# Ledger of designs, part 8: VHH binders against Mucin-5B (MUC5B)

Target 1, 189 residues: Mucin-5B (MUC5B), of Homo sapiens (Human) (q9hc84r5073to5261)
Amino acid sequence: CICSMWGGSHYSTFDGTSYTFRGNCTYVLMREIHARFGNLSLYLDNHYCTASATAAAARCPRALSIHYKSMDIVLTVTMVHGKEEGLILFDQIPVSSGFSKNGVLVSVLGTTTMRVDIPALGVSVTFNGQVFQARLPYSLFHNNTEGQCGTCTNNQRDDCLQRDGTTAASCKDMAKTWLVPDSRKDGCW
Short names: E, the ipSAE of ESMFold2; O, the ipSAE of OpenDDE; V2, 0.75 times the mean of E and O plus 0.25 times the DockQ between their complexes.

## First folded at step 4 (VHH; framework vhh_6fv0_2)

Design g2 (from g1 with S57Y; at its last look DockQ between E and O 0.01; V2 from the best seeds 0.00; counts 0 for: pae O 10.9 > 2, framework grips, grease 25.1 > 24.2, SAP .688 > .668, placed apart)
Fold by OpenDDE, look of step 4:
Structure g2 (fold): chain B 189 residues (1-189), chain A 120 residues (1-120)
Amino acid sequence: as target 1 above (189 residues)
Amino acid sequence: QVQLQESGGGLVQPGGSLRLSCAASGFTFSTYWMYWVRQAPEKGLEWVSTISGSGGYTYYADSVKGRFTVSRDNAKNTLYLQMNSLKPEDAAQYYCAKELPYGYDFEDYRGQGTQVTVSS
């Protein structure tokens, strides 16, 4: 199951359904319906502002958050000497490429492409601020995911599953239902 | 355990001022963005203001810009909201909240709130 986002608004679900959605808040990309493998969840924050000075008022880039077990990994971009670079926060602590902890590996390819691997699960997530891709093994995660990435069932008919468990007419309509209320941002309630 | 306790609410006339405080414990206060939210009767939660860990960055909802000022004293683990030129539409239960991890419930990271009433 491969889910992707590109161009800031183009999505492809785990089952290959393409749709366009543009939001300004934080949304659930995917989460386990039943916590089987560390309660994995992915979130996309379209305007990430954190305690880090590099992601403060001057610029709030997009951020991809990965939650696995008790760990929180944030992938975002920052400006360093006028150049955009990947910034990885592991449990709120900036870490360098090659960092690993409790079965999670993080790396930066080039200057901006960040990668998170969970080898035990065969999970890989990449993000460069503009393009997102998550790879989940069907054998582990099939029929146990929900969010903007869909259900990972090899059935596109159920890809537009909304938060309330109903199926929307379109995945675009589905996408907005996966809003995560964010008290840090006006209009994201 | 994260603990937040709001205070300073009360009854004030339109045009009046209040200063809210939020005492924080159970986490490294200075390393987290904090925010104020409010809930008026029959309305949902509304974002009011946000302040960075160091206090260097502040943000406000359009509805309170120019009237409210958020600040913090990290040595005292306290968040403040100075509310000036209060309007009837500012009446609400005000909550302070810790920067939320993604996927967690808001209620787990806010206090019990303090009531602000604006009436002639």
Scores: ipSAE 0.000, ipTM 0.255, lowest interface PAE 10.9, mean pLDDT 89
Fold by ESMFold2, look of step 4:
Structure g2 (fold): chain B 189 residues (1-189), chain A 120 residues (1-120)
Amino acid sequence: as target 1 above (189 residues)
Amino acid sequence: QVQLQESGGGLVQPGGSLRLSCAASGFTFSTYWMYWVRQAPEKGLEWVSTISGSGGYTYYADSVKGRFTVSRDNAKNTLYLQMNSLKPEDAAQYYCAKELPYGYDFEDYRGQGTQVTVSS
């Protein structure tokens, strides 16, 4: 099962349904329906603003968040000496390429592409601020995913599964139901 | 106005090569990331490749990695996709796309695309 986003708004679900969604908030990309594998969850924050004068004065980048067991991994892009670089926060602490803890491996490829692997689950996630891709093995996750990435069922007809458990006519309509309320952001609740 | 015009498609045999071009105008080409995407009949739009504004960083879908090479010539405002070892599953309409902020649709800013057909 592969879910991807490119161009900031173009999504392909785990089962290959393509749609466009233009949300500026944080949304659930994927979470386990039944917590079998450490309650794996993926979120995309389309407007991630760090608490700093530099971040507050500029357009905020996107951030991808991964929750797994008790770990919180954030992948984002920041400016270092006028150049964009990947920034990986592991439990809110910056870490470098090659960091490994509790079965989670993080890497930086090139300048901005960040990769997280969970080898025990066969899971890999890549993100460069503009494009993400999440790979989950069907054998472990089938019938157990929900969110903007849809179901991992090898069936596109049920791909637009909304937060309330119903199937929408379009995945654009489904995608907005996966909003994570955030009172600190205008229009995101 | 943003204009993107793809060219270089055609009919090739499996294992053959094509080089696609995308002529860009109406924006400062070198400051934007560019994408190649493709669409086969009755299929959704599939991401193929991404290149940074400077051209220094490139990214590929697993299905094309090792066979396709994206590049750009910022002096000529042109994006390229070199496609080698073509397979029947690569047959599609290919589009180039400019990095867009939210509030813009790819469909309003894409070119007409160029058709790649692979037949044996």
Scores: ipSAE 0.008, ipTM 0.375, lowest interface PAE 9.1, mean pLDDT 81
ESMFold2 (binder alone), look of step 4: mean pLDDT 83; pTM 0.837

Design g3 (from g1 with S52K; at its last look DockQ between E and O 0.01; V2 from the best seeds 0.00; counts 0 for: pae E 10.1 > 2, placed apart)
Fold by OpenDDE, look of step 4:
Structure g3 (fold): chain B 189 residues (1-189), chain A 120 residues (1-120)
Amino acid sequence: as target 1 above (189 residues)
Amino acid sequence: QVQLQESGGGLVQPGGSLRLSCAASGFTFSTYWMYWVRQAPEKGLEWVSTIKGSGGSTYYADSVKGRFTVSRDNAKNTLYLQMNSLKPEDAAQYYCAKELPYGYDFEDYRGQGTQVTVSS
């Protein structure tokens, strides 16, 4: 199962359904319906403007968050000496390429392409601030995912599953239901 | 074997300054990110600052930003933490740590620590 986002608004679900969605908030890309493998979940924050010392105050880049077991990994981009670079936060701590902990591996390819691997699960996630891709083994995650990435069932008919468990007419309509409410962000509640 | 030795801690009044040092050996110092972490009584390990191998990038916890400055001298295999405008809540055992290899935690790659006390 491969889920992708590119161009800031183009999505392809685990089962290959393509749709366009433009949001300004944080959304659930995928989460396990039943926690089986560390309660894996992925989020996309379209405006990562936290009071973090690692983030430029004048810029709110996109951030991809990976939650696995008790770990929180954030992939975003930052400006360093006038150049854009990947920034990986592992449990709120900036880490270098090659960092690993508790079965999670992180790396940066080139300057901005960040990668998270969970070898025990065969999971890989890539993000460069604009393009996202998540690879999950069908054998482990089939029929146990929900979110903007769909259900990983090899059935496109059920890809547009909304948060309330109903199926939308389109995945575009589905996508907005996966909003993570945040009163700190205008229009994100 | 990785060895890290912190020094420079002590007693200081609020608003005072300290400069911590960390002597490193047993690895190619300049190629690794280095960290300062601290542990206050009855609290968990808290990240304080990180500096890239080349020294070109530095990062700070929000709690110390603007007050602490991390630096390194790769020729001397030494990590530094300049702490200004110290507050009582900065009191802790301070550790330097090397970036983690696979299967290891900060506790496995830090020194014995140096105690910082902030009291009037």
Scores: ipSAE 0.024, ipTM 0.441, lowest interface PAE 3.5, mean pLDDT 89
Fold by ESMFold2, look of step 4:
Structure g3 (fold): chain B 189 residues (1-189), chain A 120 residues (1-120)
Amino acid sequence: as target 1 above (189 residues)
Amino acid sequence: QVQLQESGGGLVQPGGSLRLSCAASGFTFSTYWMYWVRQAPEKGLEWVSTIKGSGGSTYYADSVKGRFTVSRDNAKNTLYLQMNSLKPEDAAQYYCAKELPYGYDFEDYRGQGTQVTVSS
């Protein structure tokens, strides 16, 4: 099962359904329906500002967050000497390529491409600030995913599963239901 | 005013090669990341490759990694995709696309596409 986003608004679900969605908030890309594998969850924050930055900052980039067991991994980009560089925060601490802890491996490929592997689950996630791709084995995650990435069922008819458990007529309508409320952002609750 | 023109598609046998081109105009080509995306019959859009605007970094879907090479010539405002060892699974309409600012529509920032057909 492979889910991807490109161009900031174009999604392909785990089962290959394509849709567009333009949201300026944090959304659930994927989470386990039943917490079988360390409660794996993926989030996309479309307007990620650092704790010290104002919302008026000219460069609030996207951030992809991975929650696994008690770990929180954030993949984002930052400006270093006027150039974008990948930034990986592992439990809010910056880490570099080759870091590993508790079964999670972190890699940086070139300047901005960041990769997280969870070998015990066969999971890999890549993100470069503009494109993400998440790979989950069908054999482990079959019938156990929900979010903007849809279901991992080999069946596109159930891909637009909303937060309330019903299937929307379009995945654009489904995607807005996966909002993560954030009172610090206008219109994100 | 953004214009993208894909070319270089065609019919090829399995294991063959094609080189796609994308001529760009109406924007400052070198400042924007560019994408290759494809759509097979009765399927959704699939991301293929991305290249950084100021050069250097390239990214690929695992399904094409090692077989496809994206490049750009910023002096000619042209994006390229070299496709080697083509498989039936690669048959699709291929589009080049400009990096989308948040809140903008894909259709305003893509070309017309070029068809790649693999005979097997």
Scores: ipSAE 0.006, ipTM 0.333, lowest interface PAE 10.1, mean pLDDT 80
ESMFold2 (binder alone), look of step 4: mean pLDDT 81; pTM 0.812

Design g4 (from g1 with T50V; at its last look DockQ between E and O 0.58; V2 from the best seeds 0.00; counts 0 for: pae O 6.6 > 2)
Fold by ESMFold2, look of step 4:
Structure g4 (fold): chain B 189 residues (1-189), chain A 120 residues (1-120)
Amino acid sequence: as target 1 above (189 residues)
Amino acid sequence: QVQLQESGGGLVQPGGSLRLSCAASGFTFSTYWMYWVRQAPEKGLEWVSVISGSGGSTYYADSVKGRFTVSRDNAKNTLYLQMNSLKPEDAAQYYCAKELPYGYDFEDYRGQGTQVTVSS
């Protein structure tokens, strides 16, 4: 099962349904329906201002958040000396390529492509601020994912599953329902 | 007002090479990620590559990795795509695109495209 996004708005679900969604909030990309594997969850924050190089930055990058067990991993891109660089926050602490803790391995490929591996689950996630890809094995996650990345069922008919348990006519309509409320952002609640 | 103009497309034989160019104006070119995307007949829009504003970071779709190279010249406000070992499946209209602001359509931030045709 592979979910991907490019350009900030072009999604391909775990089962291969393509759709376009333009939201500026934080959304659930994937979460376990039943918490079996450390309650794995993926979020995309389309306007992540706290990692900006300046406190008053006019343009905020995207951030990908991974929750696994009690760990919180944030992947984003920042400017260092005028050049783009991946920034990985592991439980709010910046970490370098090669860091590992509690079965989570973090690495940087080149300067901006960040990768998180959870080998016990066969999970890999890559993100460079513009493109992400999440790979989950069907054998472990079948029938147990929901979010903007859809289901991992090898069946596209239930792929646009909304937060309320109903299937939308399009995954664009489904994607809106996976909003993570944030009263600090206009229209994100 | 973002202006992007692609050029360098044409007819090429399988295994051949082309170099696409994209002239940019109306924005601060060096601060934005730039994309190459393509659209083949009977297919949807497919991203090809992305390059950071500084040019220091590149990323490629699996279908072109190892064959295509994206680059930019920030002094000339120009984006490039070197396409080597071209295959029939690479035939498409190729667009360059600026990194989207939140809430905008990709179509609003791309050029008009340049056609690449690969024939045996």
Scores: ipSAE 0.412, ipTM 0.720, lowest interface PAE 2.8, mean pLDDT 84
Fold by OpenDDE, look of step 4:
Parts: sequence; structure tokens; C-alpha cells
Structure g4 (fold): chain B 189 residues (1-189), chain A 120 residues (1-120)
Amino acid sequence: as target 1 above (189 residues)
Amino acid sequence: QVQLQESGGGLVQPGGSLRLSCAASGFTFSTYWMYWVRQAPEKGLEWVSVISGSGGSTYYADSVKGRFTVSRDNAKNTLYLQMNSLKPEDAAQYYCAKELPYGYDFEDYRGQGTQVTVSS
């Protein structure tokens, strides 16, 4: 199961359904329906403005958040001395490429491509601030995912599953239901 | 107003090469990441390649790695895509696109596209 997003608006679900959705908030890309493998979940924050991470940034970048077990990993891109660089926060602490903890590996390829691997699960996530890709083994995660990435069932008919368990007329309509309410962000409720 | 114009598409045999160009205007070209994206018949849009404003960082979809090369000439406000070893599955309408600014839709920042056909 491979889910991708590019440009902040173009999505391809685990089952290959393409759709366009533009949101300004944080949304659930995927989460386990039943916590089987560390309660894995992925979020996209379209406007990541954490003081510790982006205080020097002229613009709040997008950030991909990975939650696995008790770990929180944030992938974002920041400007450092006029150059784009990947910024990885592990439990809110900036870490360098090659960092690993509790079965999670983080790396930066080149300058901005960040990668998170969970070898025990065969899970890989990449993000460069513009393009996101999550690779999940079907054998482990099939029929146990929900969110903007869909259900990982090899059935495109159920890709537009909303938060409330109903199927939307379009995946665009589905996508907005996966909003993470945040009173700190205007219009994100 | 942002304007993007793709060119260089055409018919090529498998294993052949094409070089796409994208002329950009209406924005400070060098300050934006640029995309190549494509849409094959009965398929959705997929990203092909991304290049940073300075050109110092380039990225490729797995399907084109090793075959395609993205580059840019900021002095000419032009984006390029060198496509080598073309395959039938590369046939698509190819678009160049500007990175998504906050609050805007990515769809609004692409050109009209150029058609690439790969056939023996």
C-alpha cells in the first residue's frame, strides 16, 4: 500500500485513487483502525508554525507528523542560511540524519528528503516538504487503515471512507472530514 | 499573473529521448520549487520530478529515476526535463507547475501541458 501527496493538494490513496484536496489545517493522512502495530498514524500539517522549529522561517512550512507507539516524529523543511534543509524532530528534539530510537530510523537524503523507517513493520515514509509518500505492507495493514490515504484494501470503492464510517461521494469530500480540530489555527474547527 | 508554458513533447520510439521545456513568467522564478507532473490516459496526475529554487536539490519519482533529469535556468526563467530511455508507460500529458503557495491550489499554478507519446 503506497499513499502519496504532492503539491499539498494532489493525493493518491493506498489503493490508487487520485483526487485533489486543498486544506489549510492538519489532517489525518492515515491511522490504524485497530491498534495492532504501535498505533501508527500520519498527519499532515499544512501550516506548521512551532516556535522551536520554525521561528526563523519566513513562512510556516508543511510538516508531516508520524506517531508510533509513544514516539512523535515531525518532518519539515526549514531555511538555514538561505538554503532549504530537512528538519527532523524526534519527540520535539531536533535530530540528525542517522538517528534511531526504539526501532525507528530517521535519515536525510541529500539536503531535504527526510525518511523514516520502521524496519520491524516494513514501513517507510518520505517527505521533502512538498512530496509525501508512505509505504505500508499490505500483509500487515490491509483493511486496517483509514484517513485521507484510504483503507488499503486493494478496493478503490472504499477509498473515500469518511471519519464517521460512511462513504463520501468523492474523496475530496472525504478528505475534509479528516480534519484535526485545532483552536490555535484560524478556521481549523 | 503566473504563466507557465510547456513545450518539447512529441512522438518517440521506446528507448528514445525527449527534452521538455517550461517557460515561466509572472513570478520570481528562482525562489520557487518547480514540479514536473504528468497524467496518462485514465490515470490521475502524478508527480515526476521536483527541483528546488536554486537547483541544488532534485528529486524523482521511482518510476523515472535514472532516466529523467530535471534542471533549470533561472536566468532564462526556464525549467527543463530531459527524458531518456523512454518507455510506453511514460506516455502522458506533461505539465510544469510552481510550488504551492500557502492558501492556493496547486492546480492553479501549472501550464497547458505538452503531450508525450511513446510508440514503436
Scores: ipSAE 0.016, ipTM 0.348, lowest interface PAE 6.6, mean pLDDT 89
ESMFold2 (binder alone), look of step 4: mean pLDDT 80; pTM 0.813

Design g5 (at its last look DockQ between E and O 0.01; V2 from the best seeds 0.00; counts 0 for: pae O 8.2 > 2, placed apart)
Fold by OpenDDE, look of step 4:
Structure g5 (fold): chain B 189 residues (1-189), chain A 119 residues (1-119)
Amino acid sequence: as target 1 above (189 residues)
Amino acid sequence: QVQLQESGGGLVQPGGSLRLSCAASGFTFSTYWMYWVRQAPEKGLEWVSTISGSGGSTYYADSVKGRFTVSRDNAKNTLYLQMNSLKPEDAAQYYCAKELPYGDFEDYRGQGTQVTVSS
């Protein structure tokens, strides 16, 4: 199962359904319906301004958050000496490429392409501020995912599953239901 | 074997300054990100600052931005933390830690140095 987002608005679900959605808040990309493998969840914050102690006040870049077991990994971009670079926060602490902890490996390719691997699960997630991709083994995660990435069932008919468990007419309509309420962000509640 | 030894802690009044040092050995110091972390009584470990191997990149917790400055002297294998405008809430045991590609970097810190802020 491969889910992707590019251009900030173009999505492809685990089952290959394409749709367009533009939001300004934080959304659930995917989460396990039943916690089986560390209660894995992915979030996209479209304006990562103050959520991290290392966030730059002058910019609100996109941030991809990975939650696995008790670990929180944030992938975002920052400006260093006038150049954009990947910034990886592991449990709120900036770490460099090659860092690993409790079965999670993080890396940076080039300057901005960040990667998170969970080898024990065969999971890989990439993000460069503009493009997101998550790879989940069907054998482990099939029929146990929900969010903007869909259900990972090899059936596109059920890809537009909303937060309330109903199926939307379109995945675009589905996407907005996966809003993570945040009273600190205008319009995100 | 990785060895880290913090020093420079002490008692200071609010608004005062301290400069912490961390002597490192047992690894190629200049190739690793280094961290300052602290633990206040009855609180968990809190990261304070990090600096890249070359010293070209630095990051700070919001709570210390504008007041603390991390630096390093790779020739001396030493990490520094200049702490200005200290507040009571800065009181803690301060540790330096080494980043590792494998394992928990929290396990690779020194014995710490105590910082007390009191009038």
Scores: ipSAE 0.015, ipTM 0.329, lowest interface PAE 8.2, mean pLDDT 89
Fold by ESMFold2, look of step 4:
Structure g5 (fold): chain B 189 residues (1-189), chain A 119 residues (1-119)
Amino acid sequence: as target 1 above (189 residues)
Amino acid sequence: QVQLQESGGGLVQPGGSLRLSCAASGFTFSTYWMYWVRQAPEKGLEWVSTISGSGGSTYYADSVKGRFTVSRDNAKNTLYLQMNSLKPEDAAQYYCAKELPYGDFEDYRGQGTQVTVSS
């Protein structure tokens, strides 16, 4: 099962349904329906301003968050010497390529491409601030994913599963239901 | 009014090379990330490559990494894709697109240029 986003708004679900969604909040990309594998969860924050160094910056970067067991990994992009570079926060602490802890491996490929591997689950996630891909093995996650990435069922008809457990007519309508409330952001509550 | 025009497509043998160009106008080219995407017949859009506004950071789909190189000339408002070691599976309509704040992909891409790979 592969879920991806490119161009900031173009999604392809685990089962291959393409849709466009533009949201300025944090949304659930994927979470386990039943917590079988450390309660793996993926979130996309479309306006991650807490890493901003200045109030003058017109763009806040995107951040991809990974929750696994008790670990919280944030992947985002920052400016270093006038150039975009990847920043990985492991439990709120910046880490470098090659870091590993509790079965989670972190690497930086090039300047902004960040990769997280969870070998026990066969999971890999890549993110560069503009494109992400999340790879989950079907054998472990089938019938146990929900979020903007849809279901991992090899069936596109059930891809647009909303937070309330119903299927939306379009995945655009489904995607907005996966909002993570955040009163610090206008309209994200 | 965003305008993007792709060129440089054509017929090439497997293992050959092509260089695509994308002429941009109607926006401040240097401030936007740019994308190359492709679409083969009866298939969905596939992301190929991304480049930052400054040109300092480049990204590639696994299927093209090591063979394709994206670049830009911000003084000429032009985006490029150098495609080497072309394979039959690279045959597609190739589009350049700018970073999408609003609207659909169709509003932010060019008309495309066809790449055909055959013996």
Scores: ipSAE 0.052, ipTM 0.454, lowest interface PAE 6.6, mean pLDDT 81
ESMFold2 (binder alone), look of step 4: mean pLDDT 83; pTM 0.844

Design g6 (from g1 with P101D; at its last look DockQ between E and O 0.01; V2 from the best seeds 0.00; counts 0 for: pae E 7.8 > 2, placed apart)
Fold by OpenDDE, look of step 6:
Structure g6 (fold): chain B 189 residues (1-189), chain A 120 residues (1-120)
Amino acid sequence: as target 1 above (189 residues)
Amino acid sequence: QVQLQESGGGLVQPGGSLRLSCAASGFTFSTYWMYWVRQAPEKGLEWVSTISGSGGSTYYADSVKGRFTVSRDNAKNTLYLQMNSLKPEDAAQYYCAKELDYGYDFEDYRGQGTQVTVSS
């Protein structure tokens, strides 16, 4: 099951359904319906203002968050001496490329492409601020995912599953239902 | 074999400044990210700052951003923390810590610490 986003707004679900969605909040990309493998979940925050960054950016970049067991990994980009660089936070602490802890591996490819691997699950996630890709083994995660990435069932008919369990007329309509409410962000409730 | 030794702590008034140093030995200093962490009385360990091996990237907790500056001299195997505009809530035992090849352990791979006290 491969879910991807490119161009900042184009999505492809685990089952290959393409749609366009542009949101300004944080959304559930995927989560386990039943917590079987560490209650894995992925989030996209479209305006991530990190406290860990050295320089105050003019605008907050996007951030992809991976939650696995009790661990939180955040992938975002930051400006360092006028150049964009990947920034990986492990439990809110900046870590270097090649860092590993409790079965999770993180790396930076080039300057901005960040990767998270969970070998025990065969899971890999990449993000560079504009493009992300999540690879999950069908054998482990089939029919047990929901969110903007869909259901991982090899059936496109159920890809537009909304948070309330109903199927939307389009995946674009589905996408907005996976909003993570945040009263600190205008319009994100 | 890894040794870290903090120094530079002391008593200052609110608004004052201190410069902490950390002397490192027993490993190739320039190849590792380094961390400053602190522990106040009856509080847990708190991350303060991180600096990359080359010193090109620096990161700060929100509580110290704009007031603290981390730096390093790889030729001297020394880590620094310039602390300005100190507040009473900054009072703590400050430690330098080394990133590990696999993860980080701020308890096992840190120095003895240096005490920072900010009078009220």
Scores: ipSAE 0.846, ipTM 0.932, lowest interface PAE 0.6, mean pLDDT 93
Fold by ESMFold2, look of step 6:
Structure g6 (fold): chain B 189 residues (1-189), chain A 120 residues (1-120)
Amino acid sequence: as target 1 above (189 residues)
Amino acid sequence: QVQLQESGGGLVQPGGSLRLSCAASGFTFSTYWMYWVRQAPEKGLEWVSTISGSGGSTYYADSVKGRFTVSRDNAKNTLYLQMNSLKPEDAAQYYCAKELDYGYDFEDYRGQGTQVTVSS
């Protein structure tokens, strides 16, 4: 099962359904329906800003969040001396390439490409600030994923599973339901 | 208004090479990530490559890695895609696209495309 996003709006679900969704909030990309593997969850924040950013600030980057057991990993990019660099926060602490803890491995390839592996689950996630890809083995996650990445069922007709458990006619409509409420962001509640 | 104009497409034999260009205007080119995407007839839009605003980081779809090279010239506001070892599967309309700003639609941020045909 492979889910991807590029351009901030183009998604390919775990079962290969393509759709567009233009949200500027934080959304659930994937979570387990039933907790089998530490309640693995993936989130995309399309407008990741610091609390002290001003209106004169440049662009707020995207951030991908991974929740696994009690761990919280955030992948994003920052500008360092005029160049984009990857930034990985493991439980709110910046870490470097090669860091590992409790079965989670983090890597940086080049300056912006960030990779997180969970070898016990055969899971890998890559993110460079603009393109996201998550790989989950079907043997472990079949029938147990929901979110903007859809279901891992080998059946595209059930890919547009909404937050309320029903299947939408279009995955664009499904994707709206996976909003993570955030009172700090206008219109994201 | 963002404007993007692709060029350099054409007919090529399998194993051949083409170089695509994308002329950009209406925004500060060097501050935005740029994309190459493609669409074959009766297929969805497929991501091909991405390059950072500075040009220091490049990323490729698995299907083109090792054969395609994305680059940019920020002084000329131009994005490039060097395509080598072309296969029939690479035949498509190729678009360049700009990174989305908050509140804008993706369709506002791509060009009209240039056609690549691979035939023997």
Scores: ipSAE 0.036, ipTM 0.444, lowest interface PAE 7.8, mean pLDDT 81
ESMFold2, look of step 4: ipSAE 0.006; ipTM 0.344
ESMFold2 (binder alone), look of step 4: mean pLDDT 84; pTM 0.841
OpenDDE, look of step 4: ipSAE 0.755; ipTM 0.894
ESMFold2 (binder alone), look of step 6: mean pLDDT 84; pTM 0.840

Design s1
Fold by ESMFold2-Fast, scan of step 4:
Structure s1 (fold): chain B 189 residues (1-189), chain A 119 residues (1-119)
Amino acid sequence: as target 1 above (189 residues)
Amino acid sequence: QVQLQESGGGLVQPGGSLRLSCAASGFTFSTYWMYWVRQAPEKGLEWVSTISGSGGSTYYADSVKGRFTVSRDNAKNTLYLQMNSLKPEDAAQYYCAKELYGSDFEDYRGQGTQVTVSS
């Protein structure tokens, strides 16, 4: 299953449903429904590109975080967008391309495109502030994902699964329900 | 041989300011990301801030964001950390570093400069 985002606000779910959502907070891109593979979860931190705080204003995603539990050790990997160079934080500490720990590998392609791999799970995530892509094996994650990336079921009809377990009429409406608690500010939606 | 030397630490009251400096030599300073890390008594190392080689990209730990500003002068091979609105929890030995992980971290950091915040 492949989930992607481009242009800061255009999403394609794991099953290929496309939608546009302009948030200015942190949202759950994907998480496991049942904690089977390290309780894997992905988060995207959205910011406005300018001082304008309107619904039509452009969004500039700043960071993508991966939470993964390996052998009872909780790991957090954050990829931070930079115009000159991308920055990868491993448990809040900067690391260089080629770093690996507890089955998680990080690399930078060129200077700005960051990549995180978890080979044991066949998982790969790339981010450069303009584009995001997460690749998850269907064989491991089918029927066990929720978030803005939707369900990994090979069925688009269930893609707009909301936090409360119901299906929204539009994935734009679904996307709003994946707001991370306590990330809200004035004008955040 | 990589050498990093911090200075500018001292005792300050809560709400005060300090500016730390790190003089670098032995490598092409302008091409490397640089880091500020700190260690409080009986605590582990905590990353504070990082700056790209050109100075165009800066990043901060949540605990210091909005209060600290990292900068660099590549002509002088010097890294800076401007610390404003200092809190008791900022008291620590501050180090500048060229690398944060690996067996050579001790070789690629300075001796540190002590920051004490007390009333």
Scores: ipSAE 0.000, ipTM 0.203, lowest interface PAE 13.4, mean pLDDT 80

